# Ledger of designs, part 26: VH-VL binders against Proteasome subunit beta type-11 (Psmb11)

Target 1, 253 residues: Proteasome subunit beta type-11 (Psmb11), of Mus musculus (Mouse) (q8bg41)
Amino acid sequence: TTTLAFRFRHGVIAAADTRSSCGSYVACPASRKVIPVHQRLLGTTSGTSADCATWYRVLRRELRLRELREGQLPSVAGTAKLLAAMMSCYRGLDLCVATALCGWDHSGPALFYVYSDGTCLQGDIFSVGSGSPYAYGVLDRGYHYDMTIQEAYTLARCAVAHATHRDAYSGGSVDLFHVRESGWEYVSRSDACVLYRELQKARSLEQELEAKACGIYPEPATPQGARECKELFVEQEEVTPEDCAIIMKTETM
Short names: E, the ipSAE of ESMFold2; O, the ipSAE of OpenDDE; V2, 0.75 times the mean of E and O plus 0.25 times the DockQ between their complexes.

## First folded at step 9 (VH-VL; framework fv_zagotenemab)

Design u01 (from s03 with heavy chain Y101F; at its last look DockQ between E and O 0.57; V2 from the best seeds 0.00; counts 0 for: pae O 3.1 > 2)
Fold by ESMFold2, look of step 9:
Structure u01 (fold): chain C 253 residues (1-253), chain A 120 residues (1-120), chain B 112 residues (1-112)
Amino acid sequence: as target 1 above (253 residues)
Amino acid sequence: EVQLVQSGAEVKKPGESLKISCKGSGYTFSDYWIGWVRQMPGKGLEWMGIIYPGDSYTKYEKNFKGQVTISADKSISTAYLQWSSLKASDTAMYYCARLEFDEGWYFDLWGQGTLVTVSS
Amino acid sequence: EIVLTQSPGTLSLSPGERATLSCRSSQSLVWSEGDTYLHWYQQKPGQAPRLLIYEVSNRATGIPDRFSGSGSGTDFTLTISRLEPEDFAVYYCSQSTHYPYTFGGGTKVEIK
């Protein structure tokens, strides 16, 4: 599992892989790991599906009760404190859930980390799950608060796609969400293998241009030449998206 | 058996006070909101307000704010609807209902109703 | 405040016929993805209302499968596939997405 979220000038991005705990050679139904809590609030999931479903159901109920009493939904910070308090009451149950709450309230874009031990932290970047070290590697190199929306989308896609390539427990597609002042938006679901290959192609072209500039690559390697060479050292069709998806979608094992 | 049992029918004159009751049994009364619903003769259903008996927090619909008082005594599992001065226009059937809010936020349990007749 | 408009006001039908009741909301009844708090209640003459359908399409306990609900957003339908004599009653839609909670005006299903 790889989940991430980060806060930037234009809101909060949340992204995750779609690997489910269902194992087979046939692609299993993809699970959503970025879950709407309400119109201006998302949560990520990295625990078991049963634990996550339980906490989100309880959270929605409590938020709705608070809205009924107070006439408005709690802030993102207030929601994070509520979730932390609920998790603290159930400390000692074998329940392990980490979540990043991503929202927009009167104070602007907000991002909180909440873990089942009651930890509640505000921050600009969080990644959780077995793939998070790989996601952090990409995020740490590319993140800045003043990113454009397109830069933020690209960063999130790259971080999750890279993590799915390295982490056996991550895979499938990359779900991408964007929380704005008007609410959250489901931006895309993209195949992680396709995204990763696109990233590798972009790096390869970049390396060619750098080599050409330094004279290390005396003959220019032009993309148009690859179309006429069916016997290239590395063929574009050697590893198909289907093969990659099958390998990555072999859940649990 | 899980149920809400309301007090019996009332015949009153304008200006009189009245307090009708709704007693819950077979469940933890203080854990659920209780709503009051008016049905005027030949008319549909209208929400009047709700109460959480656990702490007596109440909310009134704007047409009923100041016109009735909703209260509860959780020690005897009973909610109340009361008027300080009845009007002929208060003639109606009054229901209490329990809000189920773990899932769908619907009223899953209804009292049998209390007919209030206010006539000169 | 959300207005629920039911149509028709009255349905005159014979036993065995299919009844289709509409409920339209002045605003979306989606609170969050997957949570649409539109419910249907039945009130027989001289009786308290009872829950038929909750959250658009879920039958309450003990409700026969001839009752079904559908719809999304602002437009909802209650369907009785084959009317039985005991189904002649008034049907109310209700919403609990936005306080204050409201009822529709009702649709009376009567024999004819």
Scores: ipSAE 0.562, ipTM 0.793, lowest interface PAE 1.8, mean pLDDT 82
Fold by OpenDDE, look of step 9:
Structure u01 (fold): chain C 253 residues (1-253), chain A 120 residues (1-120), chain B 112 residues (1-112)
Amino acid sequence: as target 1 above (253 residues)
Amino acid sequence: EVQLVQSGAEVKKPGESLKISCKGSGYTFSDYWIGWVRQMPGKGLEWMGIIYPGDSYTKYEKNFKGQVTISADKSISTAYLQWSSLKASDTAMYYCARLEFDEGWYFDLWGQGTLVTVSS
Amino acid sequence: EIVLTQSPGTLSLSPGERATLSCRSSQSLVWSEGDTYLHWYQQKPGQAPRLLIYEVSNRATGIPDRFSGSGSGTDFTLTISRLEPEDFAVYYCSQSTHYPYTFGGGTKVEIK
């Protein structure tokens, strides 16, 4: 699993691979690892898919109850604390759930990491899953708070694509979400292998262009500023809303 | 059987007080919200308010706040709607309904209704 | 407050005909992806309302297959594929996505 989220000037980006592993078998159907909580809040999921789904169901229920009682939804911070508190009550259960809550509230964009042991951390960058070390390598190099929306999308795609290339437990597609003030939006799904190849090609071309440019102009290498990651026009395959409805029905216990 | 049973029809005069009841059975009454809905003669459904019997938390719709009192006694699985002073305009059918919240947020169970007639 | 507008106010049809009822919301009723708290209630003359459809398209227990719900965002539809004599009633849409919870004005399905 590779999930990531980061906060930037224009909101919060969440991205994840879609490879599902069932125990020792990697051949599970594609899973969604970014889960909507409400209109302005997403959660990433790492751990057992069943456990994650259960906790998000419980969380949604509690949020609805609070909204009914208080007349408003809790803040992102309040939601994170609530989730952490709920999970902490079950520490004796071998539950391994890690989530990044990505939201926008009255304080602006916010990002929290919550773990099943009750850990709750606020931050600007989180990556969770077996592919997270690889994702962090990419994120740490490219992340800055003032990124453009396109830069942020490219960075997230690149980080997950690179992670899926190296991590045996990550793969499939890259789901990309953007939490804005108006709410979260689904940005794209891209094949992770295709995306990785495209990124490699783009990098090679950039290197060739730089080499050519250095041959023509002997002037001293000005420090390589944040090169405009050219808009890889990933054709937005419109994930039709119909595909999202299927996942929630099957947990008839 | 899971059901809500409401008290019988009431005929009152303006200025009189009234308390009608809604009794739940066949389920854990304290774990479900109970809403009250008004239906004036020949009109639609109006949400009045809701109570959680477990702790008696109550929330009113704006138009009914201060006009009625919603309460519950979880020991006898009963919710109440009461008026301190009835008006002719209070003439309506009143329904209690259970809010389902495990699978969704909807009224899955309804009482049979209590007709309240206020006339001079 | 969310306003639910139902149309038509009255629908006059014969048994066996198809009924299509509309409910429009003043705002989106989407809570989250896959979670839209728009419901339909049926009220027969002299009876209490009964849950018909919950969350846009799910039939309540005991509701016949001829009833179906559809829609998204702000536009929702209840369809009765073939009207039975017992289907002549008032139908209300309701939302619980936003507080306060609200009902539509209702559509009366009456026999022609």
Scores: ipSAE 0.147, ipTM 0.639, lowest interface PAE 3.1, mean pLDDT 87
ESMFold2 (binder alone), look of step 9: mean pLDDT 90; pTM 0.917

Design u02 (from s03 with heavy chain Y101W; at its last look DockQ between E and O 0.52; V2 from the best seeds 0.00; counts 0 for: pae O 2.7 > 2)
Fold by OpenDDE, look of step 9:
Structure u02 (fold): chain C 253 residues (1-253), chain A 120 residues (1-120), chain B 112 residues (1-112)
Amino acid sequence: as target 1 above (253 residues)
Amino acid sequence: EVQLVQSGAEVKKPGESLKISCKGSGYTFSDYWIGWVRQMPGKGLEWMGIIYPGDSYTKYEKNFKGQVTISADKSISTAYLQWSSLKASDTAMYYCARLEWDEGWYFDLWGQGTLVTVSS
Amino acid sequence: EIVLTQSPGTLSLSPGERATLSCRSSQSLVWSEGDTYLHWYQQKPGQAPRLLIYEVSNRATGIPDRFSGSGSGTDFTLTISRLEPEDFAVYYCSQSTHYPYTFGGGTKVEIK
């Protein structure tokens, strides 16, 4: 799993791969690792898909109750604290859930990390999952608060794509979300392998252009062996929006 | 059986006070919100307000605020709707309903209704 | 306050016919992706309302499969594929996405 989120001037970006690992079985259907909480709040999820879904269900329930009572939804910070408190009550259960809450409230864009042990951290950059070390490597190099929207999108895509290239437990597609003042927006889904190749090509071109500009003809670096990304032709089954509704129903038996 | 049972029909005069009841059974009454809905004769459903019996938190629709009082006694699994002074315009069917909030946010259980007739 | 407009006000049909009821919201009823709190209630003459459909398309317990709900955002539809004699009633849409909770004006399905 590779999930990431970062706060910047124009909101919060959330991105994740779609490879689902069910224990030792890699062949789980594509899972959404970015979960809408409400119109202005997303959560990234790492851990067991079932556990994550359950906590988000509980969170949504509690938020609705608070909205009813208070007449408004809690802030992103308040939501994060609430989630952390709820999870802390179940300490000792083999629950491993890490989530980044990405939202926009009256204070502006906000990003929180919440872990199943009750840890709650505010920050500007979070990445969670087995691919997170790779993602951080990219994010730390490219992140700055004043990024343009396009730069932010590119950075997020690049970070997840690079992570999926290196992390055996990450792959499939890259989902990209943008939380704005008006609410969260689904930006794109891109094949991670294709995206990685495109990014590599773009980088090579930039380097060539820079080299040309500097008059330094670098000797053609011998292409070290591109390990054949086995084209797992996963037939793009058009996940119709209807398929997302089914996954929540089956676990109550 | 999970059910809401309301008190019987009431015939009152203008200016009289009235308190009608809604009793829940078959579930933990304190854990579910109870809403009240008015239906005037031949008209649609009108949201009046809601109460959480667990702590008696109450919220009114603006048109009914100050016009009625919603309360609950969780010890006997009963919610109440009361008027201090009835008007002829209060003539209606009144329903209590349980708000489901686990699987959704909807009224999954309804009382049979209490007909209130206010006439001189 | 969210206004729910139901149309038509009255639908006159014969048993066996298809009924299509519309409910339009003044604002989006989407809470989050997959969570839209639009519901349908059935009220038979002299009876209390009962839950028919919850969250746009989910049939309540005991509701026959001839009832289906659809829609998104602001436009919602209740469909009765084949009207049975017991289906002649008033149908209300309701929303609980926004407080205060509101009901539509209702559609009366009556025998032609």
Scores: ipSAE 0.227, ipTM 0.664, lowest interface PAE 2.7, mean pLDDT 87
Fold by ESMFold2, look of step 9:
Structure u02 (fold): chain C 253 residues (1-253), chain A 120 residues (1-120), chain B 112 residues (1-112)
Amino acid sequence: as target 1 above (253 residues)
Amino acid sequence: EVQLVQSGAEVKKPGESLKISCKGSGYTFSDYWIGWVRQMPGKGLEWMGIIYPGDSYTKYEKNFKGQVTISADKSISTAYLQWSSLKASDTAMYYCARLEWDEGWYFDLWGQGTLVTVSS
Amino acid sequence: EIVLTQSPGTLSLSPGERATLSCRSSQSLVWSEGDTYLHWYQQKPGQAPRLLIYEVSNRATGIPDRFSGSGSGTDFTLTISRLEPEDFAVYYCSQSTHYPYTFGGGTKVEIK
């Protein structure tokens, strides 16, 4: 499984492979790993589809209740804290392990990582799954906040495609979503193998053009700095008795 | 038997107060929202407002806020709709209904209705 | 406020005929993917309404197979595949996606 999300100037990108697995064997490609929560919010998944569907159903019901009572949906941060609290209270269930919440609220584009132990982290880049080290390698090199939309799409596609090439548990297609101020959009589903071959052809063409240029006087080198990954800072939200009571009431409905 | 039983028909004059009731039985009353729906003579259904008897949280439709009061007493499994000063335009059939909110917020159980007639 | 427009206002049919009732919403009733809160109620003469269909297409308990719901977004349909004498009533659509929750104006299905 490879999932990623990053926050940039024009919103939040979420992308994932589509390989579905049961036990030790790789299942047919086609699982959806980026899940709409509501019109301005997506979640990623790295667990079984049934467990994630259950958690997102419960989350949506709670969000709908809060929208009714408070007149508006919680922020992305508020939703992340709610999900973390829900996961902490129900740790004995077989549920998805990690998720990234990708949204746009009044604070602008927002990205949070939520883990089943109650962890809730804000950040600019997250990748989850067995393929995430390979995705991080590509993201760390190419990410900057002020990317154009097309640069962001290319980066996300490249990161997932490289991860599917290296990771046996990732594959199928690359799903790409973009969260804007107006809401999320399902941008594309591309065959990961085809996409990887296209990236390899582009690399080979660039190498070929550079080889032809070697017979010409050297061009002055452009100064190149290493790209920096934005540091992740952690604040752990505490689960309150009221959060647990709300969650348990929701589950008994 | 799961049911909602409403108080009987009322004939009132303009300016009088009125409180009608809706009693739930056969289920855990405090676990479900109760909504009130008006049906004017020969007309369709109008949503008036809802209450959660568990904590008495209420929410009114705009045209009814300040015109009626919705309340509940969960100890006797009863919801109420009340007017401080009736108008002739309040003549209608009034239904209470239980709101199923786990699946999609729909009325799965209805009271028999209370006819309120306001005339000089 | 969401306006639900039902058509036709009156549908005159004989028992055994197929009835098709339309409900159109002024805005999308999709709260999230897979969650569309459009419901149908039946009100027989002199009776309280009863739930027929919830969330577009799910039949309520005890509702016969001849009732079906369909649609998406803003356009919804209630279909009665073969009218029975007890089906002559007024049918209301209702939405609970956007507060305030609203009802359509109703479609009366009557004997031709």
Scores: ipSAE 0.530, ipTM 0.762, lowest interface PAE 2.1, mean pLDDT 82
ESMFold2 (binder alone), look of step 9: mean pLDDT 90; pTM 0.920

Design u03 (from t05 with heavy chain Y101F; at its last look DockQ between E and O 0.50; V2 from the best seeds 0.00; counts 0 for: pae E 4.0 > 2)
Fold by OpenDDE, look of step 9:
Structure u03 (fold): chain C 253 residues (1-253), chain A 120 residues (1-120), chain B 112 residues (1-112)
Amino acid sequence: as target 1 above (253 residues)
Amino acid sequence: EVQLVQSGAEVKKPGESLKISCKGSGYSFTSYWIGWVRQMPGKGLEWMGIIYPGDSYTKYEKNFKGQVTISADKSISTAYLQWSSLKASDTAMYYCARLEFDEGWYFDLWGQGTLVTVSS
Amino acid sequence: EIVLTQSPGTLSLSPGERATLSCRSSQSLVWSEGDTYLHWYQQKPGQAPRLLIYEVSNRATGIPDRFSGSGSGTDFTLTISRLEPEDFAVYYCQQDTHYPYTFGGGTKVEIK
């Protein structure tokens, strides 16, 4: 999994890969790891997909209750603290959930990291999942608060694409979201491999242009051998729809 | 049977106090919000306020804040709506209703209503 | 405050006809993706309101299949496929997406 979020002048960007893995198995190539909470709040998710979904369901429920009682939804900070508090009550359970809450409230754009141990951190950049070290490498180099919207989109795509290229547990597509004052917007889904190739090409062109501008004709680096990305054709075992039905039945007792 | 039963019709004069009741039965009274809804003669439904009988948390709609008092006695599964001083403009049907929560809030159970007539 | 505008104010129809009632919201009633909190109530003359539809399209318990709800965003519709004599009543929409929660003004379905 690779998820990331960062705050910038024009809101919060959230991006994630779509590869779902269960242990050593790829379960779903198109899992959604950026989850809408409400119109002005998104959450990125890392961990067991079922656990993440459950926590967000619980969070939504609690937010609705608070809205009724208080007449308004809590701030992003308030929501993050709420989630952290709820998760902390289940400490000791093998729950491993990391989430970045991305929102816009009366204070402006806000980003929080929440972990299943009750950790709650405010920040400007968060990445979670097995691909996060790779994503941070890209983010730390390219991030600045005053980025344009296009720069921010490009940075997020680049970070996830690079992470998916290196991280065996990340892949599929790159989902990109933008939280604005008006609410969150789904920006795009792009194939991670295609995106990575495009970004590499663009970079090469930029380097060539710079080299030309500097009058430094670099000697053509001999193309070191394109190691054939062996397309591990993971046979799509047709997970029959029957297994998803079981989880909904148990709560009616 | 799951039901809300309200007190009977009231005829009062301006300036008099009134307390009407709504008794729940057949369900856990303390686990559901109760709302009061006013319906003036020939008019629509107006949300007045809500109470959670479990902890007696009460919230009033803006137009009704300070005009009425909502309360509950969980020991007898009863919610109340009261006026300290009635006005002729308080003439209306008053409904208590149970709020169900399925991520959304809707009134799934209604009392039969209490007609309050305030006349000189 | 969200204003729910119901139209028409009065709908005059005969038994067996199709009734289409509109509820328009001043703002989107989408709370979250897939979650829209608009509900419909029926009030017969001299009776308390009754829940008909919750969350746009879900029939409440005991509601006949001739009643259906649809819509999205700001525009919602209650449809009665074939009016029965007992369906002549006032219908109200209600939202709880935005606080304060509000009712529409109602549509009266009357016999022509």
Scores: ipSAE 0.875, ipTM 0.953, lowest interface PAE 0.6, mean pLDDT 90
Fold by ESMFold2, look of step 9:
Formats: sequence, structure tokens, C-alpha cells
Structure u03 (fold): chain C 253 residues (1-253), chain A 120 residues (1-120), chain B 112 residues (1-112)
Amino acid sequence: as target 1 above (253 residues)
Amino acid sequence: EVQLVQSGAEVKKPGESLKISCKGSGYSFTSYWIGWVRQMPGKGLEWMGIIYPGDSYTKYEKNFKGQVTISADKSISTAYLQWSSLKASDTAMYYCARLEFDEGWYFDLWGQGTLVTVSS
Amino acid sequence: EIVLTQSPGTLSLSPGERATLSCRSSQSLVWSEGDTYLHWYQQKPGQAPRLLIYEVSNRATGIPDRFSGSGSGTDFTLTISRLEPEDFAVYYCQQDTHYPYTFGGGTKVEIK
């Protein structure tokens, strides 16, 4: 599995491979690994499909209730903290979820990493899955915040295609999503093998793009992104009774 | 038996006040939202507003804000719809309904209705 | 505001016939992938409405399998495969994807 997301001047890009343990079951209308949460928010998946679907269902329910009561949806940061808090309340052997929340709110484009242990980190680049080391290699060489939209699409496609070539557990097609102020857009689904062959022909352009983008790297030890973003977060110590009640209500349903 | 039982039909004159009730039984009253729906004679259904009896949070549909008051008394498992000054245009059937929230707002249990007639 | 337009306004049929009721939304009712909040209610003369179908295609508890719902995006359909005498009623669609939440105008299914 290879998933990635990065924040740039024109929004947030999310991309993933489409390899499925069920083969042709990928016939669902949108990528199983990049999941719409609401009109301006996407999430990536990097666990079992059942665990991810459960958490997104619970998250969407809570977001809808908060929208009703408060008149607007929470920020991406608020949503990330909510998801992390909910996951912390239900720490079990069967729940292993890592996700990147990709959105646009009043503060502009936003990207957060959330893991089922309650970790919630802001950053500019995240890649998750067995193929992520290869994706990071391409991203680290080519990423800069001020990319044009087409440069960002090219970078995301190249990063996932490269990872599908190197990683036995990644493959199929590359799904590409773009979150703008107006909402997310499903940009493309492209054959990973075809993209990889085009990558070989276009390496000089990709290398020059990556060389120009050199300068911001995620921390090597964690997927928490650039260090300048780390201190904006405090890992949640305690969950609220309301967060636990939401999870228990979901269990009953 | 899970049910919502509403107060009986009312005949009123313009300018009079009225409070109608909706009593829930057979389920945890404070755990579900209660909505009020109006149906004018020969017309369709109109959402009026909702209340969560657990914390008394209310939200009114725009056409009904300021026209009615929605409240609840959780000690007797009862929701209320109240007018301070009725108008002839308030003549309608009024339903209370329980809202099931499972990623959507739909009415899974309805009261029998209270007919309110306002005429001189 | 989302307008739900039901058609036809009146559907005159005999028992045993298939009924097909349409509900069209002025905007997409998809909130997120897999979440479309369109519901159907039945109201018999002199009675309160009853929930039939929630979230496009899920039958409510106790609703016979002759009732089915389908559709996506802006176009939704309630189907009654074989009308029974007790099915002659008014049917409403309702959405809660976009605030303010709204009902359709209704489709009356009456005896021919």
C-alpha cells in the first residue's frame, strides 16, 4: 500500500495506489484508499478496510451533529483532534488505523496525520504504507510549497508510480485527489505501469523539478512532517466522556 | 410498547395561547431527538424544529422561528409545542416524531397528531 | 435551499400493479462517499406518516419487501412491486444532506 499527501500553495494533494487483497473489488466509485469525509475533507487509509470504514462512519456522524449544532463544520485541525480523541477512547487489538486528513478550512489548506493511538500531527508531507519510503524519496527531491497545480499532480503521480514499481504490496493504478477551497476533486486514476514508463522518459524534467524543490523534509524518524509544525500540537492525554459515548454508540449500532 | 402520544384536538380563537404535548414511552426519552412537523389541510409535511431533551438544545426551521416555542420536560418524558398568540393560519395537524440519527435525520416513530383549529 | 420535486403528483393504479414514484433534488444529496440522505415516508388517510425507506434504499423495520428505494445524486425512485389495498396513500421524500432540511410535495397513489 502506498499513500501520500502534501500541502502546497493551491491546496492539498492526496494520492494512493489501488492494489486490493480482493483483486477486482476495486470497482467502487471512488478510491478505497482516499476517502471523502465531507465536501472539503479527504482521508487516506492505511489499515484494514473495515477499521477505516468504521472510523470514517463514526467521524462523519459526529461532524454532521456538530455542523447542525454550531452552523458550520469544524476546522481540519479540530476534526483531526476529534478523530484522535475518539480513537484513543477505544484502544483495542483490532483497531490499527493511520490516516492523513487533507482539507481546506478558514485557515487555508491543512494536512494532519492521525494514528489510532491518539497521535495527531500537523505537517506539509505525509506518506504511509509499505511503499512510503520510495514515495518519500521522490517527494523529498521534488516538493516545494509554491508548486503549480500541474507540478503537484506530476510529483504525486511520479511518487506513487515509483513506489508501485519498488514495493511488492503496492500496484494497480494511481488515484489522485486535489482539495481546493471549493472542495475536493477526483483528478485521475492512471495505470501505474504506464505512469512508470512515462517516468523513465521524463526523468530529466522530474529531476530538475525535484532539484528546484529541495529544502523541506519530513523528520526521518516519524511521519510528522516539517519540524516547524510539530510544536502546534499537544498529544491528547485524556479522552472526554462524550468521545467514549460516541464510540460505544457506534459499537451498539 | 414504544410510542409517542400527543394531546387531544384543540379548537381555539385567534389571539389565544396554546401548548400541546407529546409524551414518549417505552424507550429512553432523553437519548433521542424529537421533531415537530406541521401539515396544513390538503398540504404536505413541513419541518418546524427539533429538540434534544437530554440537554434541551433546540433548532427551529426559518419559517417557524419566533412563531412557536419547542420545549421538553424530561422528568415526565414529554415534549411541547407552544404558541403565545394563535392565528387562523395555524390551523393544521401537528405531529411529533422521534428522530433516528444514524448518519441522517429521519423520523422513525410518529405521534398520532394533534389537530389545531383556529377560527373566529 | 434544496427543493425536492416529486412526480407524478397523483398516480392512479389498481391493486396488483407496480407503482414507481420519483423524487428529484435541485442539488446532489451526496454528503460524502456512500452517504446520501434521502428518505421516504408513507401517509395513509387520517394517519400519521410512517417511515418506509431511509438513506435511499434501506427498508425501515416492519416494512414489506414490496417497497424498495433506489437512485443516486439527484434522482431517486420508490418502487412498490405489487400494490396492496393498504398501499393507497401519499408518499413523501425527505432530505437532510443540506441545511435547511426539506420534504418533497408528495405523490398520491390512489385507486383507479
Scores: ipSAE 0.280, ipTM 0.638, lowest interface PAE 4.0, mean pLDDT 80
ESMFold2 (binder alone), look of step 9: mean pLDDT 89; pTM 0.901

